VH-VL binders against NAD kinase (nadK). Designs and how they scored, part 4

Target 1, 268 residues: NAD kinase (nadK), of Syntrophomonas wolfei subsp. wolfei (q0aze0)
Amino acid sequence: MKIILVNNRFKENTEKKAQEIAGQLSALNVEVIIDNGLDEPYAGTVDFIMVLGGDGTMLRAARRYGQRAIPVLGVNMGTVGFLSNIEINELAEYLPLILREEYSLEARMMLEVAVFQQQSLLTRVFCLNELLLRSNSPRMLSFALEISGQKLEPYRGDGLIVSTTTGSTAYSLSAGGPIADPQLDAFIVTPVASHIINKRPLVVSPEREISLHLLEEREAIIGIDGQIKMDFGAENRVLIKRAPHPLLMVNLKAKPFFTSIDRSLQRQ

## First folded at step 1 (VH-VL)

Design b28 (framework fv_bermekimab)
Fold by ESMFold2-Fast, scan of step 1:
Order: structure tokens, then sequence, then C-alpha cells
Structure b28 (fold): chain C 268 residues (1-268), chain A 121 residues (1-121), chain B 107 residues (1-107)
């Protein structure tokens, strides 16, 4: 069995804990690879990915490894979040189940984001929560949105979010988007500070392709899961579609989504 | 009943300033984006500037950028075009035009009668 | 800038004729195109928007077609009031640009 331990290099507790867990797993004849975010993603084959940290660390793991169809377990290190399944103090209890592969998997859709310079592909990235198009200056953007060949009325405002259902509780929520059942596969398209009265969040089929481009030259940024930034100009176009593989999340402990989000919203 | 009426055109000297106005009636002015489009005598149409329904977004043709300023007063239903550093090439009939909807689709469903801007040589 | 080229620059026609006017964009503008009619001494009037959508109040003899870079305005049976100059306009990107116009005149 080979396991990747993903941790946050800037959190002292997670680095020490990763080393401790790696030692325990090695004693059980498990090969361990530590990904602290400094190096390229591990290129070899692995059987399991264990993420030590909060939602941000989980998002990084999903971008690096989510398309490999490998089980990913989120282990919370004391921050609140929606993507972790167990707490670090519960790991010892659940470790035998992990090693015997006695768990269920929950599939979460991901986005495939392709950025073009005119007709040339510049980059292709995957993400679990969302793509954010936003102004990088005080001036609003003017941009075009196309959904599977259907051109919508031009958007005016600070930007647009294209989110997975998993991402419905992230930036899309803050911009006024709906809370979606993460078991559903759908894109949620949420305007950011739109000045157009009729621009509402849209919920569309995950089989659709979504295209964005600027209608005039502005300083704009494409943001991925709140962690990656790319400059976006009038000569650029972004194409968003459902990623080929969902993220396979390990479920060891029942956590009803709706009661969790309800409590979180009441405590904000 | 939708009406747009331009005023403020006339004969000016090169390098001077001129302010055009467009008074709207028969519709809720504050719901619509509005544009200035000009036409030189005997020539075709040239888009000049646009302003969004609430005045927040403004757009200009390259030939007038830095010289012309578009603005609006929604309380009085008036669109303005402040024209500075006027050139002979600015000679034209200036039309104000309403966008076909509130979203700025860049299509002009109603136009004013136009106001002529020309030069004393 | 996107250049809009109209052809022909003029066409001679009789009442009842089918008239076609073409407009070519220098790059792909999808369906972001409008057609206008202008009579001498008058402001332009919107006929077609989004390449093929007929403006409210415009007679059904007017139709638009095309996508990408090639567009056509068709008048299926020319009427006396249709003798005018017609302009296409791209609405894809700044700055918005018009074609040079096509004058439909009496044969």
Amino acid sequence: as target 1 above (268 residues)
Amino acid sequence: QVQLVESGGGVVQPGRSLRLSCTASGFTFSDYGVHWVRQAPGKGLEWVAAIWYDGSNKYYAESVKGRFTISRDNSKNILFLQMDSLRLEDTAVYYCARDVDTAMEYYFDYWGQGTLVTFSS
Amino acid sequence: DIQMTQSPSSVSASVGDRVTITCRASQDISSWLAWYQQKPGKAPKLLIYAASSLQSGVPSRFSGSGSGSDFTLTISSLQPEDFATYYCQQADSFPYTFGGGTKVEHK
C-alpha cells in the first residue's frame, strides 16, 4: 500500500503530525509520500491520499491528484470546514478501516478549465470548487458568457463565478448563489456585483460547455479555487466543462451535509 | 411615444469645447443604456460613446477617447456629451440612441433626430 | 477593430423584388449583428438584432441570417417605403463598428 500525506507547509502542527503519521504507517509496511506543497505532484502510482488540514489543503490535493481516481480522505486539524470527514484525534480509530479498505466513496464533480490566447491553448487546470472571473482594478468588467453555443446578454459587473455543487458553499455562496446538494452534478453560474437587474444565478447541466471572454480591454483575473491566479485580457478566452473524473472522497463517518450547512449559516 | 431630442449643436471653432444634450421622454430613462452615434455629411454611421443605465460604465471610440466625456442625469432624463479639443474631423450629425434593453446589447432601438456640429472653417 | 464590409454599395430594384444585402465581419462575431434602415434626412431605424431577431413593429418581409463572419439581410417583397440605405453593425466587441451602407434605389 502506498499513501500520499498532503499537508500545509506553513502550519507547524501539520508538518510535525505528517512526520509522526508517516512513521506509524511505515511501521505497518505502508509506503508514505509526503506532499507539503513545495514540490511537483508525486508522479507515481498510489493507493490512497490522506489530506491533513482544512478545506484549503483539500482543494490543493484535489487539483493535484483529483483526476487520478484515487480515494482521498480529509482529516481535520482543528479548522472548521466542509471537505474533511474525520478529526485528527479520530485517525487512530479509523486507520484499521483505511488499511482494510472498509469505507465508502462519494464522487464529487470537478471543473476542467482551459485558457486560450486567441486559438492557442495556454493552460489546462482542474478544480473542485470554482473558477472566478473578476476585475483586478476598481473598474467593472464587460464580458460575454456562452453556454453550449447559446450566447447570453453581456454581463456588466465585478465578475462571474462558475462553480461545482461542492463549491456552492464557497465563493458562490458569498456572491448570492444557491446552496446545492453536492451529490448533484451541475454548474452554478453566479454573477459578482452585477449591475443588471435580471442577472440571476443559473443552474445548468454538467454536460454543458461554458465560455467566457472580455468585451473590452480591462485588467482581469481568473481565480481557481481561491488559490491560483491568472491574468485575463481581451485576447483570452476560457472554456469550462466537467472534468473527466470526479474526486473520490472517502466516507468513514456519517456527516449529513444539510444539518452541517444549516448550523454553519446560523453561526456566521 | 418614446422620444429622444438632441440639442447643443452648432458652429464652433477648432480646439474649442461644446456640450451636447439629449432629453428623453416616454420611457423609464434610468432603465436603459444610451449611446452617441455620429454621421459625417454624406458618410456612414460611427459609434462614439455609451453610458450604462446607472452611469457606472462608460465607453468611447478611440478617435474621441480623452477628448469626449459622456454623462447622464437620471433625475432629469438627460444624456450629455462633453466634447473638448474639437477637430474638423468631428463634423457630423450627432444622434443619441437607446439600447434595445437594459443589459447593454449594443443595439439601438430608438434614435433622436440628431444635432449638427460643424466648424467656422 | 472589427471591420464591417457591406455589398453591394447600391442595388436597383422594383416593388415586389427580393433584395439581399450581405455583410462580412473581419473576424468571428458569432451572432452579434444588427441591421438598420435609414431614409434621407432621418435617423436610422432598427430592423434586426442578434443576426436574425426581428425588431417589434418591423414587417415580416425583413429577415436576417448568418453567423460567424457572414451575414445577410433579405427583403422578400420590396415595398415603396423600403427604398432606403441599410447598415449592418457588429455588437461583439469594442469599438462597435458599422458597415459602409447599401443604398436600395428605384430601378
Scores: ipSAE 0.000, ipTM 0.381, lowest interface PAE 18.1, mean pLDDT 85

Design b29 (from b3 with heavy chain R100K G101Y S103G Y104S Y106S P107Y F108L; framework fv_bermekimab)
Fold by ESMFold2-Fast, scan of step 1:
Structure b29 (fold): chain C 268 residues (1-268), chain A 121 residues (1-121), chain B 107 residues (1-107)
Amino acid sequence: as target 1 above (268 residues)
Amino acid sequence: QVQLVESGGGVVQPGRSLRLSCTASGFTFSSYGVHWVRQAPGKGLEWVAAISYDGRNKYYAESVKGRFTISRDNSKNILFLQMDSLRLEDTAVYYCAKDKYYGSGSYLDYWGQGTLVTFSS
Amino acid sequence: DIQMTQSPSSVSASVGDRVTITCRASQGISRWLAWYQQKPGKAPKLLIYAASSLQSGVPSRFSGSGSGSDFTLTISSLQPEDFATYYCQQANSFPYTFGGGTKVEHK
């Protein structure tokens, strides 16, 4: 069995903990590859991906490996998040189940984001939570939103979020979007500080294509999962689709999504 | 009532540092970009710097780039301008101003009273 | 940088006069221009935004016009409280730039 351990080298002691866990797995005849975010993604075939960290580390793992149809387990190392399934102090308890492949998988949709300059593809990235289009200046944006060839009235404001259902509890929530069951597949389109008072979040089929472009020359940024930042100008267009493969999340322990989010909202 | 109040101005020596503050009230501070604009004695208005509503994007006039740093604290409704390596040509009244959004443009609809930065001989 | 040129630099006028101030941009700025009024010892006040839109609370004797590179602020009938310095400002791109100002003075 070959396992990738994904960790965040920039956090205190996370690399040391990853090495300790790698040693434990090696003692059980598991080949371990450590991905601390500094190198290119491991190109070889692997059987399992174990993410050691919070939601941010899981988002990075999903972008790097989420399209490979490999089981991914989130192991929380401190602050409980929505994307981890077990705590680090529970890993020893669940490890035999992992090695015997005694777990279920939950499929989570991902976004495919393609950025064009006119008709030329500049880049293609995948993400688990959302794409954010926002102004890169104090000036508001004027931009066009098109959903499967249907051109909406122009948007004016600070930006727009296109989110997965998994991302419904991330930046989309902060911008006024709905809480969505992450087992549903849908795009959630949430305006950011719109100047048009009745621009509401839209929930659209994941089979649709969403495109965005600026109507006036402005400095704007596209943000991916809050971690990648790309310049976006009037010469650019972004196309958002459902990614070809969902992220396969390992379910070892029942996680009460709705009671967890309810508790979080009541206690801020 | 929208109000912006600058503080932190004073007499400094060339090469020293000074930090200006601007406290905002009467509007949702975290929803608007804010600017610093200065005016030298007997001269016109000169735009200095701006910061986006979320603090992620910062813009500077060429004359201050690399010496001044704009920042904000949205939890306390305060805008800052950290001024390093001060020069005699930085002598001015410094105003903070709030964005007004209209169409795809932004304009400066409310200004503070200003704080004076001047130099000892 | 977009350069903003105002003319005249000063104008002598009497109460009741029509006053016209012009502003020229070194490149096209569409309608992304504002006009401000500044009285001695006071902060500037926004009068006109988007070239021709009157700011709330500003008297109707003030009006703005223009598009592209040439803009005009007009005060149809000057009042005693209108003696001040007026500035145009382009809001098309960073850095924002102001005109040099026009001082409206008593004859």
Scores: ipSAE 0.000, ipTM 0.389, lowest interface PAE 18.1, mean pLDDT 86

Design b3 (framework fv_bermekimab)
Fold by ESMFold2-Fast, scan of step 1:
Structure b3 (fold): chain C 268 residues (1-268), chain A 121 residues (1-121), chain B 107 residues (1-107)
Amino acid sequence: as target 1 above (268 residues)
Amino acid sequence: QVQLVESGGGVVQPGRSLRLSCTASGFTFSSYGVHWVRQAPGKGLEWVAAISYDGRNKYYAESVKGRFTISRDNSKNILFLQMDSLRLEDTAVYYCAKDRGYSYGYPFDYWGQGTLVTFSS
Amino acid sequence: DIQMTQSPSSVSASVGDRVTITCRASQGISRWLAWYQQKPGKAPKLLIYAASSLQSGVPSRFSGSGSGSDFTLTISSLQPEDFATYYCQQANSFPYTFGGGTKVEHK
């Protein structure tokens, strides 16, 4: 059995904890690869991915490995979040189940994002939560949204979010988007501070293609899961579609989505 | 240098089938939507069909829906148009055209030379 | 379907003339209009996209304007190589539709 441990290099004691866990797994005849984000993703065959950290570490793991159809378990290291299934102090209890492959999987859709500069593909990236287009100056953006060849009337405002259902509780929620059952596959398209009164969030089939481009030269950025930022100008276009493979999230213990989000909203 | 080269046109009888091909070179074929546009002799341009860069989304003019099928092979840089139940009204030069953008829905920055489809009756 | 009405169907002009061609959409298409030039026996060539953006390599004497439903292509000073048929095309929604064409001929 080969397991990748994904950790956050910049969080106090996470590397030490990853080493302790790697030692425990090696004692059980498990081969361990540690991914702290500094190197290229491990290219070999892997049976399981264990993510040690908060939601941010899970988003990075999903971007790096989510398209390989490998089970991914989120192990919380003390941060509040939605993408972890068990706490670190519970790992010893659940480890025998992991090694015997006695767990269920939940498929979570991902976005495939292709950003073009003029006629050239600039980057192709996958993400679990969302793409954010936003102004990088005090000026509003004017931009075009196209859904499967249908070109909507221009948007004016601070930007737009194209989110997965998993991402419905992240930036999309802050911008007024709906809370979506992560079991559903859909794009959620949420305007950010739209100047046009009738621009509503849209819930769109995951079989659709979504494209965005600026109608005026403005300073703008594209953000991916809040972790990748790219300058976006009038010469750029972004194309968004459902990724070929969902992220396969491991469920070892019941963690009801709706009661969790409801409690979180009461704290706002 | 961007090139699109159509083939497969010819003389056909009404009700029969014909398959057109368009071979692309000089650009990353898998990054662009591609279209079929036809022009009847002495007439104007008529858009026929489109396929997205990855082959997942397909669109057709009402006059050809249910009779024509667009497809692509990104490994070989080839676009296809399968034309079934052909009618005299389908007589035209058929052009393949590349989107200027990266999804269907954008103007056509490059066109092939065209291939003629006509009828022997 | 969105109908594109192009006017005039033909225009007679001399080298150095200003030529104006108009295109009207049956419904609003924002700025999603392109202009093409076609010479006899040849494939069309893109001149203008997004109503007013000049395609790379196209001479600056060509310009486009308009938004919504009414659009114009202007050739500020006609050259010998500009005698051709011109087409507008909406890219707002499927099916895409072309105007009927305008033939620019010698007087």
Scores: ipSAE 0.006, ipTM 0.430, lowest interface PAE 13.6, mean pLDDT 86

Design b30 (framework fv_bermekimab)
Fold by ESMFold2-Fast, scan of step 1:
Structure b30 (fold): chain C 268 residues (1-268), chain A 123 residues (1-123), chain B 107 residues (1-107)
Amino acid sequence: as target 1 above (268 residues)
Amino acid sequence: QVQLVESGGGVVQPGRSLRLSCTASGFTFSSYGVHWVRQAPGKGLEWVAAISYDGRNKYYAESVKGRFTISRDNSKNILFLQMDSLRLEDTAVYYCAKGSYYDSSGYPTFDYWGQGTLVTFSS
Amino acid sequence: DIQMTQSPSSVSASVGDRVTITCRASQGISRWLAWYQQKPGKAPKLLIYAASSLQSGVPSRFSGSGSGSDFTLTISSLQPEDFATYYCQQANSFPYTFGGGTKVEHK
């Protein structure tokens, strides 16, 4: 059996704990690869991915490994999050089930984001939560949105979010988008501070292709999962579609999504 | 526009050294792993070497281990291949190829290639 | 090392024909397979990644299928610009390996 341990390179607690867990797994004849985010994703075959940390670490793991159809387990190390399944103090209890492959999987859709300059592909990235187009200056953007060849009336405002259902509780929620059951596959398209009164969030089929480009030269950025930023200008366009593979999230214990989000919203 | 431009190829003597360069533009070079792939005249493609986005991890085909050294200069957007102890079997067009994801994540495919630089031997 | 076997080595075809190229890995590689097109004197161009995902700008007549050890590239209706050599590539593990290539040439 070979496992990748993903941790946060900037948290001393998580690196030390990753080394301890790697030692424990090695004692059980499990090969361990530690990914602290400094190097390329491990290119070899693996059986399981264990993510030690919060939601941010899980988002990074999903971008690095989510397209490989390998089970991914989120292990929380203190801060409550939506993407972890067990707590670190529960790992010893569940480890025998992991090693015997006695768990269920939940598929979570991902986005494939391709950024072009003219006809040339500049970059492609996968993400679990969302793509954000936003202004990088006090000036609002004017931009075009096309859904599966259908050209919508121009948008004016601070930007737009294209989100997965998993991302419905992240930035899309803050911008006024709906809360979606993460077991559903759909794109959620949420305007950010639109100046056009009738621009509403859209929920569209994951089979659709979404494209965006600026109608005027402005300072704008594309944000991915709140962690990656790319400059975006009038010569650029972005194409968003459903990624080829979902992230396969490990369920070792029931996680009550609806009660968890309800509790979180009552605190806001 | 993503562009990769190789240079440094030429005619060499067996046993000597040659350094290839690849200048990258149109993407954030420091965010991607990059590769060298070669093709002997009239033959297929052979992966030679790879370097991670930050230069810490280096990978080599068995045929070139100990003879070739891959490196990069992220401040200048340049990839290098130092080729020592050259053999007749190293005759090929050498391509610089970009790994496919912005933050070095995802599947390792080659989404952009340079036009290649020819390494051959005097007779 | 993972051996990649392509068949056929060459195929003679006419415009409008369906062309099928196969690629077999010596061990399981999941979906870590890409297809490339190379025209004489030019660098390879990515056509398909993750076994079946079409690269942006590539015509829909190209399609890929397969998982595990057996993979197929199909050109549903061959066009004049499609006469080229095609390569599969596994990205499952280092060293990355390519198939021997399939030359699609005029009948």
Scores: ipSAE 0.000, ipTM 0.422, lowest interface PAE 11.7, mean pLDDT 85

Design b31 (framework fv_bermekimab)
Fold by ESMFold2-Fast, scan of step 1:
Structure b31 (fold): chain C 268 residues (1-268), chain A 122 residues (1-122), chain B 107 residues (1-107)
Amino acid sequence: as target 1 above (268 residues)
Amino acid sequence: QVQLVESGGGVVQPGRSLRLSCTASGFTFSSYGVHWVRQAPGKGLEWVAAISYDGRNKYYAESVKGRFTISRDNSKNILFLQMDSLRLEDTAVYYCAKDLRYSSSPGAFDIWGQGTLVTFSS
Amino acid sequence: DIQMTQSPSSVSASVGDRVTITCRASQGISRWLAWYQQKPGKAPKLLIYAASSLQSGVPSRFSGSGSGSDFTLTISSLQPEDFATYYCQQANSFPYTFGGGTKVEHK
């Protein structure tokens, strides 16, 4: 059995904890690869991915490994979040179940984001939560949105979010988008500070293709899961589709999504 | 206050070995990754090796892989570079350099030593 | 290995001039690029990290821009103390690599 431990060396003690867990797994004849985010993703065959940290670390793991159809377990290290399943102090209790493959899987859709410069593919990335197009200056953006070849009236405002249902509780929520059951597959398209007050969030089929481009030269950026930023100008176009594979999230214990989100919204 | 000081350079014959040291002061040495960067006379900078804050991850340039070994002693605040099978093309001033942040990202070096010269006699 | 190409290799400039130095990566490196200044007989000094972040204590006449594979360092109004050699460095992946350097000289 080969397991990748994904941690974030930016956080104190997470690398030491990853090393401790790696030693424990090695003693049980498990081969362990530690991924702290700085090197290229591990290219070999892997049976399981254990993410040590909060939602941010899970988003990085999803981007790096989510398309490989490998079970991914989120282990919370004390941060509040929605993408972990167990706490670090519960890991020893659940480890035998992990090693015997006694768990269920929940499929979470991902986005495939392709950024073009003119007609050339500049980059292609996958993400779990969302793509954010936003202004990088005090000036509003004017941009075109196309859904499966249907050209909508121009958007004017600070930007747009294209989100998965998993991402419905992230930036999309902050911008006024709906809360979606993560077991549903859909794109949520949420405008950011639109000039036209009647521009509503859209919920569309995940089989649709979404295209964005600027109508005026402006300083804008594309953000992916709040972790990747890239410049976006009038010569650029972005195409968003459902990724070929969902992220396979491990369930070792029941997590009550609706009561968790209700509690979180009362705190916000 | 915050400084790195290299030592151990000198004149050596090809095929021999040298051990460079870099002593850190004024910061928590055990919290930062540290690097060796060299510069041949009249040439540009060349990254040589790096070691993570805890000594577990080590990285090398292809030109030195298998010949050089990076290590650290966090109890003494010292970084080492063991250089074996030295070649004329290893002639350079060797600098030690500190990662800007606790993590290796952004991969920039905010503190550098003064450098120690490694050269050869024929 | 990611190769870093700097241009020009040298530039002659006068005090008050705007100087632009370019760095090109052979592969995409996102924003993981730093700029350094080196004066003769001295160790390099960090100017810019993460492509555009100005290091503490560095004058605001220095600025960095770019992402992906094309980057620039700009000195908006060259001062006498700015005559030096400048290097870019990528930190997207190991081994880290430096550009060949750009010498900013008198005349």
Scores: ipSAE 0.000, ipTM 0.376, lowest interface PAE 19.9, mean pLDDT 86

Design b32 (framework fv_bermekimab)
Fold by ESMFold2-Fast, scan of step 1:
Structure b32 (fold): chain C 268 residues (1-268), chain A 122 residues (1-122), chain B 107 residues (1-107)
Amino acid sequence: as target 1 above (268 residues)
Amino acid sequence: QVQLVESGGGVVQPGRSLRLSCTASGFTFSSYGVHWVRQAPGKGLEWVAAISYDGRNKYYAESVKGRFTISRDNSKNILFLQMDSLRLEDTAVYYCAKEGRYFDWLPPFDYWGQGTLVTFSS
Amino acid sequence: DIQMTQSPSSVSASVGDRVTITCRASQGISRWLAWYQQKPGKAPKLLIYAASSLQSGVPSRFSGSGSGSDFTLTISSLQPEDFATYYCQQANSFPYTFGGGTKVEHK
């Protein structure tokens, strides 16, 4: 068995813990590859991915490896979030179940984001939560939204979010989007501070294609999972589709989504 | 066309404070970790401090721990280094440096600023 | 802390020479090593990352090798613009540490 350990090198405790866990797994004849972000994603075949950290580290792992249809387990290292399944102090308890493949998998849809410069593909990335288009200056944006060939009336405002259901509790929530059961597959399209009062969040089929482009020259960015950000101008167009493969998240213990989000909202 | 521009260096007395700034342009600042590296006149490079892309994780060299504070303002594309209790041994050109690749690949430093000099009178 | 020992401290060379600089880590750092070039009065410039990967725009006469604790930077045919100081740096763990530098100077 070959396992990738994904961790965040900028968090001092995670490097030492990753090495300790790698040693424990090696003692059980498991080959371990450590991915702390310094190198390109491991190109070889692997059987399992263990993510050591918070939601940010899971989002990075999903972007790097989510399209490979490999089980991914989130192990919380003290950063409370929605994407981890077990705590680091529980790992020893659950490790035998992991090695015997005694767990269930939850499929989470991902976005495929293709950004074009003029007529050329500039980049293609995958993400678990959302794409955010926003102004990078005090000026409002004017932009076009097209859903599966249907051209909507132009948007005016600070931006737009195209989210997965997993991303419904991230930036989309802050912009007034609905909380969605992450077991559902859908795009959630949430306007950010729209000048047009009647622009409401849309919940659309994950089989739809969504395209965005600016109608005037402005300083804008697109953001991916709050981690990757790109300049976006009137020469650019972005195309958003459902990614070919969902992220396969490992479920070792029941995590009550609805009570967790309810408590989180009461704190805000 | 990545550019990093340091400012805030100058002549200071031991025990005083200085705040260095580094203004970034030509890349999405909030997507990258950024670092301070210093070089004493005629000497080699010494890593000083690092801050993660979101500002939550900070790291320091032992020689500056407790005296220097790294911070960033992602809305203004500025990196800061607050230097308290300055000592003669802190005399150096201070460079800000950007971590590499855009897609979660973090090579050490693909771009550096021109540096700002911190020195002491008398 | 990981100590980086760089050798030699200086080397005298002529245009066309092969120059080899070595860097040794006090513990294993896998491939988490970079090489930088610094000219007098200028900021360092990245040459090599991940021990052996050439940075975009850097001439192919520069190459890096090694893994674990022993690393080398090679300049296969020294050019006039290559007279500079070279530094290795480990990025395996914090604090990041640099080698002491190698000055490549005219013979």
Scores: ipSAE 0.000, ipTM 0.404, lowest interface PAE 12.5, mean pLDDT 85

Design b33 (framework fv_bermekimab)
Fold by ESMFold2-Fast, scan of step 1:
Structure b33 (fold): chain C 268 residues (1-268), chain A 122 residues (1-122), chain B 107 residues (1-107)
Amino acid sequence: as target 1 above (268 residues)
Amino acid sequence: QVQLVESGGGVVQPGRSLRLSCTASGFTFSSYGVHWVRQAPGKGLEWVAAISYDGRNKYYAESVKGRFTISRDNSKNILFLQMDSLRLEDTAVYYCAKSPYSGSYHYYFDYWGQGTLVTFSS
Amino acid sequence: DIQMTQSPSSVSASVGDRVTITCRASQGISRWLAWYQQKPGKAPKLLIYAASSLQSGVPSRFSGSGSGSDFTLTISSLQPEDFATYYCQQANSFPYTFGGGTKVEHK
């Protein structure tokens, strides 16, 4: 059995805990690869991915490994979040089930984001929550949104979010988007401070293609899961599709989504 | 320099089939959507079909839907139009045309081929 | 389908004249309109995109305006090489549709 331990090297004590867990797994004849974000993603075949940290660490793991159809377990390190399944102090109790592959999997859709510059594919990335197009200056953006060949009236405002259902509780929620059941596959398209009256969030089929480009030269950025930032100008285009594979999240214990989100929303 | 070269046009009998090709050079063909546009002798332009850069999405004019099939071979930089059940009304010069933005099959056509004529014999 | 009505169908003009061609969409297409020039025996050439943006390499005497459903192509001072047929095209939605064309001819 080969397991990748994904941790945040910048978080106090997570490096120590990762080494401790790696030692325990090695004693059980499990090969451990540690991914602390410094190196390229591990290119070899692995059987399981264990993410030690909060939602941010899970987003990084999903971006690096989510398309490989490998079980991914979120282990919370004290930060309250939506993407972990068990707490670190519960890991010892669940470790035998992990090693015996006694767990269920929940599929979470991901976005495939392709950013082009003129004739060339600049980058292709995958993400679990969202792509954000945002103005990086006091000037409003004017931009075009296409959904499966249908061109909407131009948008004018601070930007746009294209989110998965998992991302519905992240930046899209803050911008006025709906809360979506993460078992539903859909794109949620949420305007950011739109100047045009009646621009509403849209919920669209995940089979659709979404395309964005600027209609005039402005300082703008593309943000991926709040972790990757790229300059975006009038010469750039972005194409968003449902990723080929969902993230396979490990369920060792029931975590009721609706009760969890309801409690979170009551904290201003 | 961007170049699109159509071939495969010719004289055909009604009800027969014909396959047009368009060979692309001077740009990363696999990154751009491409279209077929036709023009009947002495008449205006008519959009026929579009294909996305990866070949997953295809669109057709109602007049050709069910009879024509657009496809592409990105390894060879070739666009195809398979024309089945040809009608006299399909007589036209057929142009292939390139979408202007990488990753998109939309908007306008920044480059066109010189066209290939499809006509009918008695 | 979105119908594109182009007028006039032909215009007789002399070198130095201002030529105006109009294009009307049967429904709103925002700014998703392009203008093309076609010379006899040749493929069309892009002049204007997004209603008012001049394509690289196209002379500044060509300009486009309009939004929604009414659009105009203007040639401020006609040159000998400008005698051609001009077409508008909507790119708002599939199927894409072209105007019927305007032939700019000598006198």
Scores: ipSAE 0.000, ipTM 0.444, lowest interface PAE 14.6, mean pLDDT 87

